# Designs tried in a protein design chat: miniprotein binders against b1l550. Part 212

Target 1, 279 residues: b1l550
Amino acid sequence: MRLPEELLERARDIHSEAPSHRIKLDRVGSFGLKVPVEFKGFLLLAEADVWVSLPEGRRGVDLSRQVEAIYELSNPPKDPFSLCREAAISLLEKLNYADSSGVSIRFDAPLQDGESLKYYGVEISSIASDEIINKIRVEILGMTACPCTAELIRAYKSSEIAATHTQRSLGILEVSTKAEHPDPDKLASIIERAMSSPLRTYTKRPDEGGLVIRSLSNARLAEDVVREMIHLFLEEFGHLPEDTHILAAVRSMESVHMHDIYAERSFSLDEIRKEISSH
Key: E = the ipSAE of ESMFold2; O = the ipSAE of OpenDDE; V2 = 0.75 times the mean of E and O plus 0.25 times the DockQ between their complexes.

## First folded at step 15 (miniprotein)

Design v14F
Fold by ESMFold2-Fast, scan of step 15:
Structure v14F (fold): chain B 279 residues (1-279), chain A 89 residues (1-89)
Amino acid sequence: as target 1 above (279 residues)
Amino acid sequence: SEFTVEAEINGVRFRIEVEVDGKEIRITVTIEKDGRRIRFMYVITSPEKLEKYLEEIERIIRMFGVDPEEVKRLIEEARRLAEEILERL
C-alpha cells in the first residue's frame, strides 16, 4: 500500500523544523545496512553504516537520502573501498546542512589457502569534511611460539630445535590516512609474515608438521611480532603521507597461561622515522 | 615536478594536482561547490592504480551534476600529465 502523494502537501516537514533542544549531533544515520560488494573477484555481503553530522538548529536527517546514496553507488556491486569513499562524498553533496559525513563497511575477506579459502576481518571507513580521512583495520589469526621456553629446552638438550609452547595470536593493523585505503591483502600478509607461522583452514599431517616446525624455528614474542609488523609496514607503505597514523598490535592467547599477552604501538609515519633514525 | 588541471563547470570548481612524491605520484582532488570545499588524495604506485583511481575521480566529479563530456576532458588531461610523469620515473 502506497498513500496518496497529495498528503505531502499537508504534512509538516519534520526534519527541517527546530529541535526541542539546540544541540549538535555528531553522527546521525542508517546503521547495519546489508550491501553487496565486489572484492578481488568475490561477491560478498558486507555490513555498512552511513551517517552525517546534524546542526543544532535542525530537528532531523533525511535518512532516505542516506540509503539512496549508498544503494545507488552499490548497484552494480563495486569494491568496498571505492564505495566507502564515494558514498561519504555523496552524502555531503546530497545533505548540504551537514558539516561531515561518514561511511563504515565491514566484511570477512577471503584469502587463498592452498585448495581452500581462509578469511580475515576487514573494517574500513571514510569520513569526509574539508578533507577525507580513510581508515582500515585488518585482523587475522596466526601462530606464535615462545622463544624463552625454546631456549631453556635447547640448553637442556643440546643445540637441536627446542620444543616450546605455541598459541594462536591475533594480529591487528589499523591505518588512518588522507590517501586511499591500503590494500587489505597486503596488510594481512604483513601480519602473517610477522608471526611465527600463518594458520590454515585445514591441513594434512605432513603440512601440519611443516607448519609446527616453521613456528618452532621462528619463535617470537608478541613484542617481536609488533616490531616486525611495523618494520614490514614501513617497507610496503612508507610512501603514505607523513601524517598517516598506524596501530600495530598483537593479542597472544598464551597456551601456558589463563590470560592473554597484549602488545601494541601507535605512531605516525613522521614519528616512527625520527625514532628509527635517532638510533 | 608538479602539474595542475583546473576547471569550473556549472559553478562547481575542480582542481586536480599531480605531483611527484619520492618514487610515487600523488594526485590531489579539490572540489568547491556552494561554499563547501572537499579535498582528497591518492598515492599512485603503479599504472594499474592510476587507471583505477582516475575512474573513481571521474565518478566522484560526475555526482556533482556536471556535464559528462567536460568531466571526461578534465580526466583525460590529468591522465596525460600523470602518464608523462610515470614514464619519467
Scores: ipSAE 0.760, ipTM 0.910, lowest interface PAE 1.0, mean pLDDT 86

Design v14V
Fold by ESMFold2-Fast, scan of step 15:
Structure v14V (fold): chain B 279 residues (1-279), chain A 89 residues (1-89)
Amino acid sequence: as target 1 above (279 residues)
Amino acid sequence: SEFTVEAEINGVRVRIEVEVDGKEIRITVTIEKDGRRIRFMYVITSPEKLEKYLEEIERIIRMFGVDPEEVKRLIEEARRLAEEILERL
């Protein structure tokens, strides 16, 4: 049921009123929205958060305008990166009292895996104020094999064949930049190449054997994986602005422990280049 | 090389800067309206990316209530300049 539009002219504008306490809020918005997006030929259901800053003198945000903004831009479904950037700017233009706006979009991205598909996690955001900061976080599972245990077993058996434990490891690359979002498939590729081996959706015994042999021949500590991810990132994305910030991390779900092993490094492109060139 | 395309349409000021940085083209867009300024950029590595991001820039500028035909002229000028640079990389 819809009430007469004329009532809107007589009703108090609650949102524009003074608040009970004169306190600025950093993020006020609509969270957990479901939006369709088009990603590399796939129609996916993504989850979005949209928000704006609220000044200390204003009681509330027009939440319906936030939802209208993202839904207008998502129909027909479009590239989630363009949607993220466009929606953040649209919110700032439509809600003139806000100092900043933001949009976050999360989805599972399909990745070609032989003649099948596998999926990795993508979370992106765009935060708009006097400038736009774009962030992307990619998470993908891979396999690591322990070099320490391999060496101990080799010594114990005096054998040419070393056995070791393998486990799933979660690789993480997060990039914050003034440029457009990096291609998530390239970030996922960097993570997988840094691992002992990638994981697959489907394998037959010969392919599975090959994957295991690859992993064992390329045994890596979580620390090794993080360093390799950084090296590969610089080869692929060294062209980004020098103030681009990166987080590279690995969480190894150790098969021989009740706990996980975690390694990370945060850096700007300027900082890491100076560090590498000093060695 | 650096090129700038600038227009003011009904109080909305748009500036598009095209600059070479190493082997890439950087496109920076600045929009000013009603005392608010917003600046954003793209790194162009291929003709396909150029076309994609020029289309996005056009959609963004149109959000500010500017005449669509004037925006198209602005984008076409930026495309011409960027293509000249990209052909030389």
Scores: ipSAE 0.776, ipTM 0.921, lowest interface PAE 0.9, mean pLDDT 86

Design v16F
Fold by ESMFold2-Fast, scan of step 15:
Structure v16F (fold): chain B 279 residues (1-279), chain A 89 residues (1-89)
Amino acid sequence: as target 1 above (279 residues)
Amino acid sequence: SEFTVEAEINGVRIRFEVEVDGKEIRITVTIEKDGRRIRFMYVITSPEKLEKYLEEIERIIRMFGVDPEEVKRLIEEARRLAEEILERL
């Protein structure tokens, strides 16, 4: 049953009413929306959250207008970064009582891997107020090999190749900036290049052997990987505004332990340049 | 600022600031409407990025109820100035 439209004119406007308690809310919105996005030639299903701030004098937000805004901007599907930035601004324009708006979009990004694809995690956001802050988080698995065990085995029995344990390690780069979102493929590439080797979707035995030998020849601590990620980030993205904030982290799923090893560093571009120049 | 382009269209004030920062061009856009101000920026590292982000800026400005033809003229002026800068890098 569809009720007559005339009832809308006669019904109370609940959202515009005063609330029971005059308390401002930071984020009110529609969460877990499924939206199509176009990413580097792929049509992907992404998940989006959209929200606005709610002033202390207003009971509720126009949730329907939030959903309409992002769906209008996502048809036809467009790149998720433009969608994120445009939707955040659109929400402020459409909902004038809000002091701020935000959009987050998450998806698994395909990455060319020889003749196949592999996937890495991407989460982006844009928060709009009197300015826009854009954030991107990229997570991708790679391989690390332990240099400590390699050295011990080499010392115990001299051989051409020292045996050591290898494990999957999760690399993380998160960037918060006033500029547009960095290219996630470049962030994923930085993470993979910092590792002992990248992981593959599939390998034939000769290729698998090659990856293992490369990993053993390029053994790295989690601490080494984080430092290399920071070094490579500065080479690629040193042009971003000085107040850009970065988190670089590695979680190593140690094959010889029941627990993981974790290393991280957060910094601003201004902070890290001063640190490097003082050493 | 290397260049500044300003326009007021249907009560909406739009300001483009185009600046050189090293080998990159920074484009900052400020939009003011009905007492609200929003400012956002892009770092342009190639002609391809310039075209992409000018198209995005055009779509954003149009959200504010601005005449589409006036927006196109404003974007075209900003592109011309940015291209002049990019050619000098």
Scores: ipSAE 0.774, ipTM 0.921, lowest interface PAE 0.9, mean pLDDT 86

Design v16L
Fold by ESMFold2-Fast, scan of step 15:
Structure v16L (fold): chain B 279 residues (1-279), chain A 89 residues (1-89)
Amino acid sequence: as target 1 above (279 residues)
Amino acid sequence: SEFTVEAEINGVRIRLEVEVDGKEIRITVTIEKDGRRIRFMYVITSPEKLEKYLEEIERIIRMFGVDPEEVKRLIEEARRLAEEILERL
């Protein structure tokens, strides 16, 4: 049953009323929306959150306007980065009482892996106020091999390629910038190149043997992987604004332990350049 | 800034700043409407990126209720300036 629209002229405008307590809210919105996006030739169903700030003197947010904003911009499906930036700006324009707006979009990004597919996780956001801050987080699994155990095995029984334990490691790069979102494929590539070897969806025995040998020949601590990720990031994305903030992290699921090893570094481009150049 | 393109369309003030920063072109967009100001930027590393982000900028500016034809003229001027810079990099 649809109620008569004439009731709207008699009903109070609840959202525009004064609240019970004059408290500003940072994020009020529609969370867990499913939105189609086009990513590098793939049509994907992404998950989106949209929100605005709510001033202390206003009781509620017009949630229907938020949903309209993102769905209007998603038809036809477009790349999630443009969608994220455009929707954040659209929300500020449509909801003039808000001091800020935000959009987050999450999806698994397909990545060609020989004759099969693999994937990596992507979460992006755009937060609009007097300026726009764009954020991207890329997570991808790789393989690491322990150099400490490799060295012990070499000392015990010399060989060209020392035996050591290998494990799955999750590499993480998060970038916050005033510029457009960095290309996620390039971020994923940086993470994989920093690892002992990438992971694959499917391998035949000869290829699997080669992957293992690659990993063993390129043994790296979690700390090594983080430093290499930072080095490779600066080579690829050193052109971003100096106030760009980066988080580089690795979580190694150690095969010889009941716990994980974690290493991270957060920095701005300005900060890291001063550190590296011995200012 | 090396070059600036400005327009005021239907009470909306738009500024496009095109500047060289190292090897890249930086495009900064400022939109002012009804006492609110928003600024955002792009770092252009190729002709393909320039075209993509100029199209996005045009779509964003159009959200503010401005005349589409005047927006097109603004974007074409910014494209001309940015292409001249790209040829010199």
Scores: ipSAE 0.780, ipTM 0.922, lowest interface PAE 0.9, mean pLDDT 86

Design v16V
Fold by ESMFold2-Fast, scan of step 15:
Structure v16V (fold): chain B 279 residues (1-279), chain A 89 residues (1-89)
Amino acid sequence: as target 1 above (279 residues)
Amino acid sequence: SEFTVEAEINGVRIRVEVEVDGKEIRITVTIEKDGRRIRFMYVITSPEKLEKYLEEIERIIRMFGVDPEEVKRLIEEARRLAEEILERL
């Protein structure tokens, strides 16, 4: 049953009241919303968080306005990047007491893999205040092969292609920029090209053999993969604003150890250009 | 080269700046309403991206209660300026 609308005239406006303590809150919102998105011809179920800042003099946020904002913009489903940017701006327009707003959206992105699909992780956000900062994080698995063991076995057997251990490695690229979100397929491509070889959803035996030979012939340390990812990123996205911040990382799930190897580098475009030019 | 398109519609001030940055075009949008200002930008690397982001800019400006017909005129002017620059790159 719906209560009579006449009660709204007598009910206190709790959200507009003064709080028990005059403390600003940085992030108040609706988290874990399910939203449909359109990504490169696919209809996907994404998960979204939406929030705004809350001033010290206001008791609560109008959560219904937050859900309404993202729902209106997600129907019909649209690309998650436009949705993220538009929703962040919409929240500031709808909730005038807020100094800032934010939206994050997470989904698994399909990527063509021959006649099949493989998937990689995407998390994006847009944080709006006097300006908008857009962030994207892409994670995709690839294969690495150990060059140290390869060299030892090559010395032992004197062959062109040495046997070595291979393992799955998780490549990570995270970009924060004032420009629009970078294309996640391009970020995933950079990660895969930096690896010893990409991973496949399925392969027939001749293709599987080729993938293994590719990996063995292109053995790389986690440190090598991070440096190559940065190099490839600068070639593809060096045009972004100078204050764009990037995290490049690899977590190698070492097949010969009980533990993982991790390598990372964080930098701004301004910082990395100065570093490279000084060498 | 830099071009700017400005409009004030129903108390909403909109500024669209189109600038050359290397081989790319930067489009910066500033919207001011009721004492609040927001600025956001795009880096245009192709005609396809130009069309896509001009459509997004139009949707965003319309959120501020601006007359849809006046927004379309603003966007069309920005499009012509950006296309002129793209032809020169």
Scores: ipSAE 0.774, ipTM 0.919, lowest interface PAE 0.9, mean pLDDT 86

Design v18A (at its last look DockQ between E and O 0.94; V2 from the best seeds 0.82)
Fold by ESMFold2-Fast, scan of step 15:
Structure v18A (fold): chain B 279 residues (1-279), chain A 89 residues (1-89)
Amino acid sequence: as target 1 above (279 residues)
Amino acid sequence: SEFTVEAEINGVRIRIEAEVDGKEIRITVTIEKDGRRIRFMYVITSPEKLEKYLEEIERIIRMFGVDPEEVKRLIEEARRLAEEILERL
């Protein structure tokens, strides 16, 4: 059942009325929407937030227009990056009182792992005003092995491959840019290549032994992993605008401690190039 | 090595600019409507990315009430010019 549209002519337009207090709001929107997206051949159910700024003289936002904007663009399902950018721009066009709009989309990205699948976390956003700023955050688990303990064990009992503790480490790359979102698979690959070894969903005992040996032979501090991630990022994405901002971080869940080790570096492409070239 | 394609339809002004930087093409799109300006860009590294982002640009421009046929014409011009640049890189 639908109420007659003629009622719209008689009803007050609450959203366009003056508010109780003339205060601008930065973000007003629909949060926690479920949206189907197509990612690398997979149909996934992603979670989305959509929002706009609200001027001091307007009581409310047209929330139904926000939901309509993203769902119209998601049918048929499309890649989440295009959806994110298009929806942010659509919101500004549909809601002309807003100074800015934003969309964020989050999902677990499947990644082929031999005959099985593994996954990594993706969160993207697009914020539109007189320009659009695109942001992506990729998080994936890998394995690290401690070089300090390896060196101590080597001194104690000389061997070609020294024993050391290994642990899961979470690698993080976050990129904010005026260009389109970077390919998340490439960001995930950078993180995994910077680690002592990648993690797998399924291993048989011989393959598991190989993975452990690989990790032990490639022992790395959290600090080493962050520096390697930055190096690999510059090789792959050095073509992005100079004002592109990056966060590279690693959280190592130390197997021999009750606490984690964390290392990070934030930088712009312009900043890091000047730093590297000065040496 | 560079181009600009422009159209103005029903008060909507659209500008598509391309600049070569190294081996990549930077495509910037500017849309002006009702006193509001929005600018966004793409870095084109392959013919596949060019096609994908030109399609996205077309969809975005169409949101502004621009004649679909005029938009298609604008995108086809941009495609021809960008493809010529990519062949030279």
Scores: ipSAE 0.792, ipTM 0.929, lowest interface PAE 0.9, mean pLDDT 87
Fold by ESMFold2, look of step 17:
Structure v18A (fold): chain B 279 residues (1-279), chain A 89 residues (1-89)
Amino acid sequence: as target 1 above (279 residues)
Amino acid sequence: SEFTVEAEINGVRIRIEAEVDGKEIRITVTIEKDGRRIRFMYVITSPEKLEKYLEEIERIIRMFGVDPEEVKRLIEEARRLAEEILERL
């Protein structure tokens, strides 16, 4: 049942009133929206959050207006990074009482894996005020092989056995920048290349053997993986603004332990360059 | 090198600036309407990225309720200047 439009003349505009308590709110919005996106030829259903700031003198946010705005931008489906940046600016323009807006979009990114597919996690956000800050987090699993155990076995009296424990490790790169979002496939590639070996959706036995040999030949501590991720990131993305902030991390599900190992480093491009130049 | 393209369209002031950083072009867009200003930037490393992001910039500027034909002219001027820079890098 649709109510008569004439009631609008009689009803108060609750949203535009002053609140009982004049307190600014940082994020007021709609969370858990499903939006279609186009990513590298795939049509995906992503999860999105949208919000704006609410000044101390305004009682409510026009929530239907912000939901409508992002859905208008998502039809036809488009690149999630463009959608994220454009929606953040659109929200700020359309809800002119807000000092800032934000959009986040989450999806599993398909990645070609031989004749099959694998995937990695992507979460992006754009926060707009007098400028826009773009953030991307990429998570992908790889394989690590422990160099400590490898060395002990190598030193063992029967030195002809090459062996160590291997495990799945989750690599994480998170980038916050004034420039556009970095390409997530490049971030995922950096993470995988820093590992002892990539994971595959499936392998034939000869290919599996090669994968294991690669991991044993490229044994790495979680700390080594984080350092290599940073090295590779700087090679690929050193051109980003100097105040770009990066977090590089690995959570390794160590096969011989009841618990995980975690290593992390955060830095700005300016900070890491000064650190490296001091050597 | 560096360029600045400015226009005022339907009371909205738009500035597109470019500077060279090594082999990359940094494009900064400033839009001012009704006393509010927003600035955002792109780092252009290829002609393909230039085309993609100029199209995005055009869509963003049009959100401010301005004449689409004047926006197209502004974007075309920025494209010509940016392409000239990319050619010599």
Scores: ipSAE 0.761, ipTM 0.921, lowest interface PAE 1.1, mean pLDDT 90
Fold by OpenDDE base, second read of step 16:
Structure v18A (fold): chain B 279 residues (1-279), chain A 89 residues (1-89)
Amino acid sequence: as target 1 above (279 residues)
Amino acid sequence: SEFTVEAEINGVRIRIEAEVDGKEIRITVTIEKDGRRIRFMYVITSPEKLEKYLEEIERIIRMFGVDPEEVKRLIEEARRLAEEILERL
């Protein structure tokens, strides 16, 4: 049932009214939208959040316009990065009372693993005001082997390949930049290369053995992984603006403890370059 | 800047500025309308990226109610100038 349009003449526009308390809000929007995106030849249903700021003099946001903004841009489906940037800008243009907008898009990204697929988590964001800041968070699982236990076992029993505990570790790269979103596959690759070994969706026995041996031969602390991630990131993405901010982190789901080991470094490109050059 | 392409169309001021950083081109787009400014940037590392992001910039500018043909002309000028730079890098 559609209400008669004549009611618009009789009904107050509640959203445009002055609020009882004149307070600006930073974010008002719709969270948990589902939007189609095209990524690497896959059509994916991503989760999206859209928001704008609300000035002190306006009671509410035109939420329907926010939803329309992202869905207009999502048909036909396009890459999530352009969708994110375009939608953030569109929100500011369509909602002229807002001084800032934001879009966040989340999905699992497919990654080729031989004849199968593995995946990594992606969260893409764009925050628009006078400038646009693009943020990407990539999370991918890998394997780490502990060098400390390996050393203990080596000391106890001389072996060419020291046994050690291995664990699944989550690597995280979060990049905030005034440039476009960095390539998520490259970020995922950096994380995998920084670990003792990648994970595989499937393994045959010889492949599994090789994967474990590789891990044992490349034993790394969580700290080592983070440092390696940073190193590899600088090699691949050193061309980004100097004010680009990076979070490199690892959460190791350690197999000998009930808790996780966590390590991180937050830095700007300018900061980390100065740090490395000073050594 | 290596180049600046500017247009003012129906009260919308558009600036596309390119700067060379090493082997990359940084393209900064500034759109001004009704006293508001939006600025965003791309790092161009390949001809394919250039084309992709120019198409995006074109779509973005059109959101501000600018005539599509005028936007297209602006983008083509930026493309030409950016390609000339990429050929030199």
Scores: ipSAE 0.822, ipTM 0.940, lowest interface PAE 0.6, mean pLDDT 93
ESMFold2 (binder alone), look of step 17: mean pLDDT 87; pTM 0.864
OpenDDE base, look of step 17: ipSAE 0.813; ipTM 0.937
ESMFold2, look of step 19: ipSAE 0.734; ipTM 0.915
ESMFold2 (binder alone), look of step 19: mean pLDDT 86; pTM 0.859
OpenDDE base, look of step 19: ipSAE 0.819; ipTM 0.938

Design v18I
Fold by ESMFold2-Fast, scan of step 15:
Structure v18I (fold): chain B 279 residues (1-279), chain A 89 residues (1-89)
Amino acid sequence: as target 1 above (279 residues)
Amino acid sequence: SEFTVEAEINGVRIRIEIEVDGKEIRITVTIEKDGRRIRFMYVITSPEKLEKYLEEIERIIRMFGVDPEEVKRLIEEARRLAEEILERL
């Protein structure tokens, strides 16, 4: 049953009331919403969080308005990047008391892999206040091969084949910018090209052999992969605003150890160009 | 070269700035309504991106309770100026 509409006319507007304590809250919202999105010809189910700031004099946020904002913009399903940016701005327009708004959207992105598909992780956000800051994080698995063990095996007397251990490594690129979100497929491509080899969803024996030979012929330290990711990023996305901030990282799940190896570098475009130009 | 297109539609002040930055075009949009200001930008690297982001800009501006026909007119002017710049790059 629906309660009678006339009850709404008699009910207090709880959200507009003064709170028990006059404390500003930074993020109040609806988290874990399921939203359909259209990504490069695919209809995908994404997970979204939406929030706004709440001033010290207001008891609560109109949560139904937040859900309405993102659902109105997601029907019909659209590009998750446009949805993210548009929803953040819509929240500020619809909720006049807020100083800032934010939207985060997460999904697994399909990537063509021969006759099949593989998937990589995408998390994006847009935070709106007097400006919009757009953030994207891409994570994709690849393979690394150890150059140190390769060199040791090459030096070993009577070794017939130079060999080394290989392992899955997680590559991470995170970009925060005032410009639109970078294309996640290009970020995923940068990560894969920086690795010893990409991973496949499915291989037949000849293809698997080729992948292994590729990785062994292109042995790279986690440190090498991070540097190559940065180099490739600058080639592809050097046009972004100079205050764009990037995190490049690799977590190598070492097959010969009980622990992982991790390497990272965070930087702004301005910082890294000055560093490179000095050497 | 820099171009600016400005309009006040239904009490909403809109500024679209189009600037050359190297080989790319930067489009910055500023919207002011009821004492609130918001600014956002795009870096245009192709004609396809220009069209995509002008459509997004139009949708965003329309959220502010403006006349859709006036918004369309504003976007058409911005498109013309940006296309002129792209042809010169």
Scores: ipSAE 0.781, ipTM 0.925, lowest interface PAE 1.0, mean pLDDT 87

Design v18L
Fold by ESMFold2-Fast, scan of step 15:
Structure v18L (fold): chain B 279 residues (1-279), chain A 89 residues (1-89)
Amino acid sequence: as target 1 above (279 residues)
Amino acid sequence: SEFTVEAEINGVRIRIELEVDGKEIRITVTIEKDGRRIRFMYVITSPEKLEKYLEEIERIIRMFGVDPEEVKRLIEEARRLAEEILERL
């Protein structure tokens, strides 16, 4: 039912009223919005959250205006990174009572894998105030092989390729920067290259054998994978602003244990360069 | 910054700064309107990235209610300067 328009003239503007308590809120917005995005030739369904800060003297946020801003920018579907940055700035411009705005977008990214596709997780955000901070988190599965058991088996059977247990490991790279979002495919590539071997959606037996041999010949602790991810990240993205903050992590689903192993390191580019140069 | 392009259009002040950082170009955009200031940046590593991010910068500036033709002129000047820098890298 659509109510008569004359009721709009009689209705109070609730959002512009003073609140019951003069308390600032950090994030008020529309969460769990479905938005189409264009990513590297694919049309994907992404999930978005949009928000603004709310000053202590204002009762509510114009939620309809937030949805309208995302709608205008997502039709036709566009690159989710541009959408994220543009929407955050648009919200801040359209809602002038807000001190800050933010947008978060999540989707599964397709990655070409021979004649098939595999997928990795992407979550991005842009937070706008007097500057914009862009964040991206990439998660992708790979394979790791245990070097400790490999060494024991090598000592036992004198083989050049030692037998050991292998497992799926989840690699994580999160980057927060004043520059544009890093390319997620490059972040996914860094994670896969740091692992013992990548995973495939489909393999024929000769290809599967090759991945297993690669994994066994490139056995790595979770700690080794994190250090290699950091090394490869610095080679690829060392040009980012010095205050760029990175989280590198690995969660290994250990095949010989009923629990996982986890290793992480967070750092700024300035911090890690000083650490490396001190040795 | 190595090069700066500035304009004030309908009370909106826009500054685009281009700075060489190693093999990359850093583009910093500052927009001031109605007592609010916002600053954002890009690190340009290729001609393809330059075109992509200049288009994004144009769309963002247009959100502030400025004359589209003035914005096009501003972006074209920034493009010219950035291309000159890239030619020298």
Scores: ipSAE 0.782, ipTM 0.927, lowest interface PAE 0.9, mean pLDDT 86

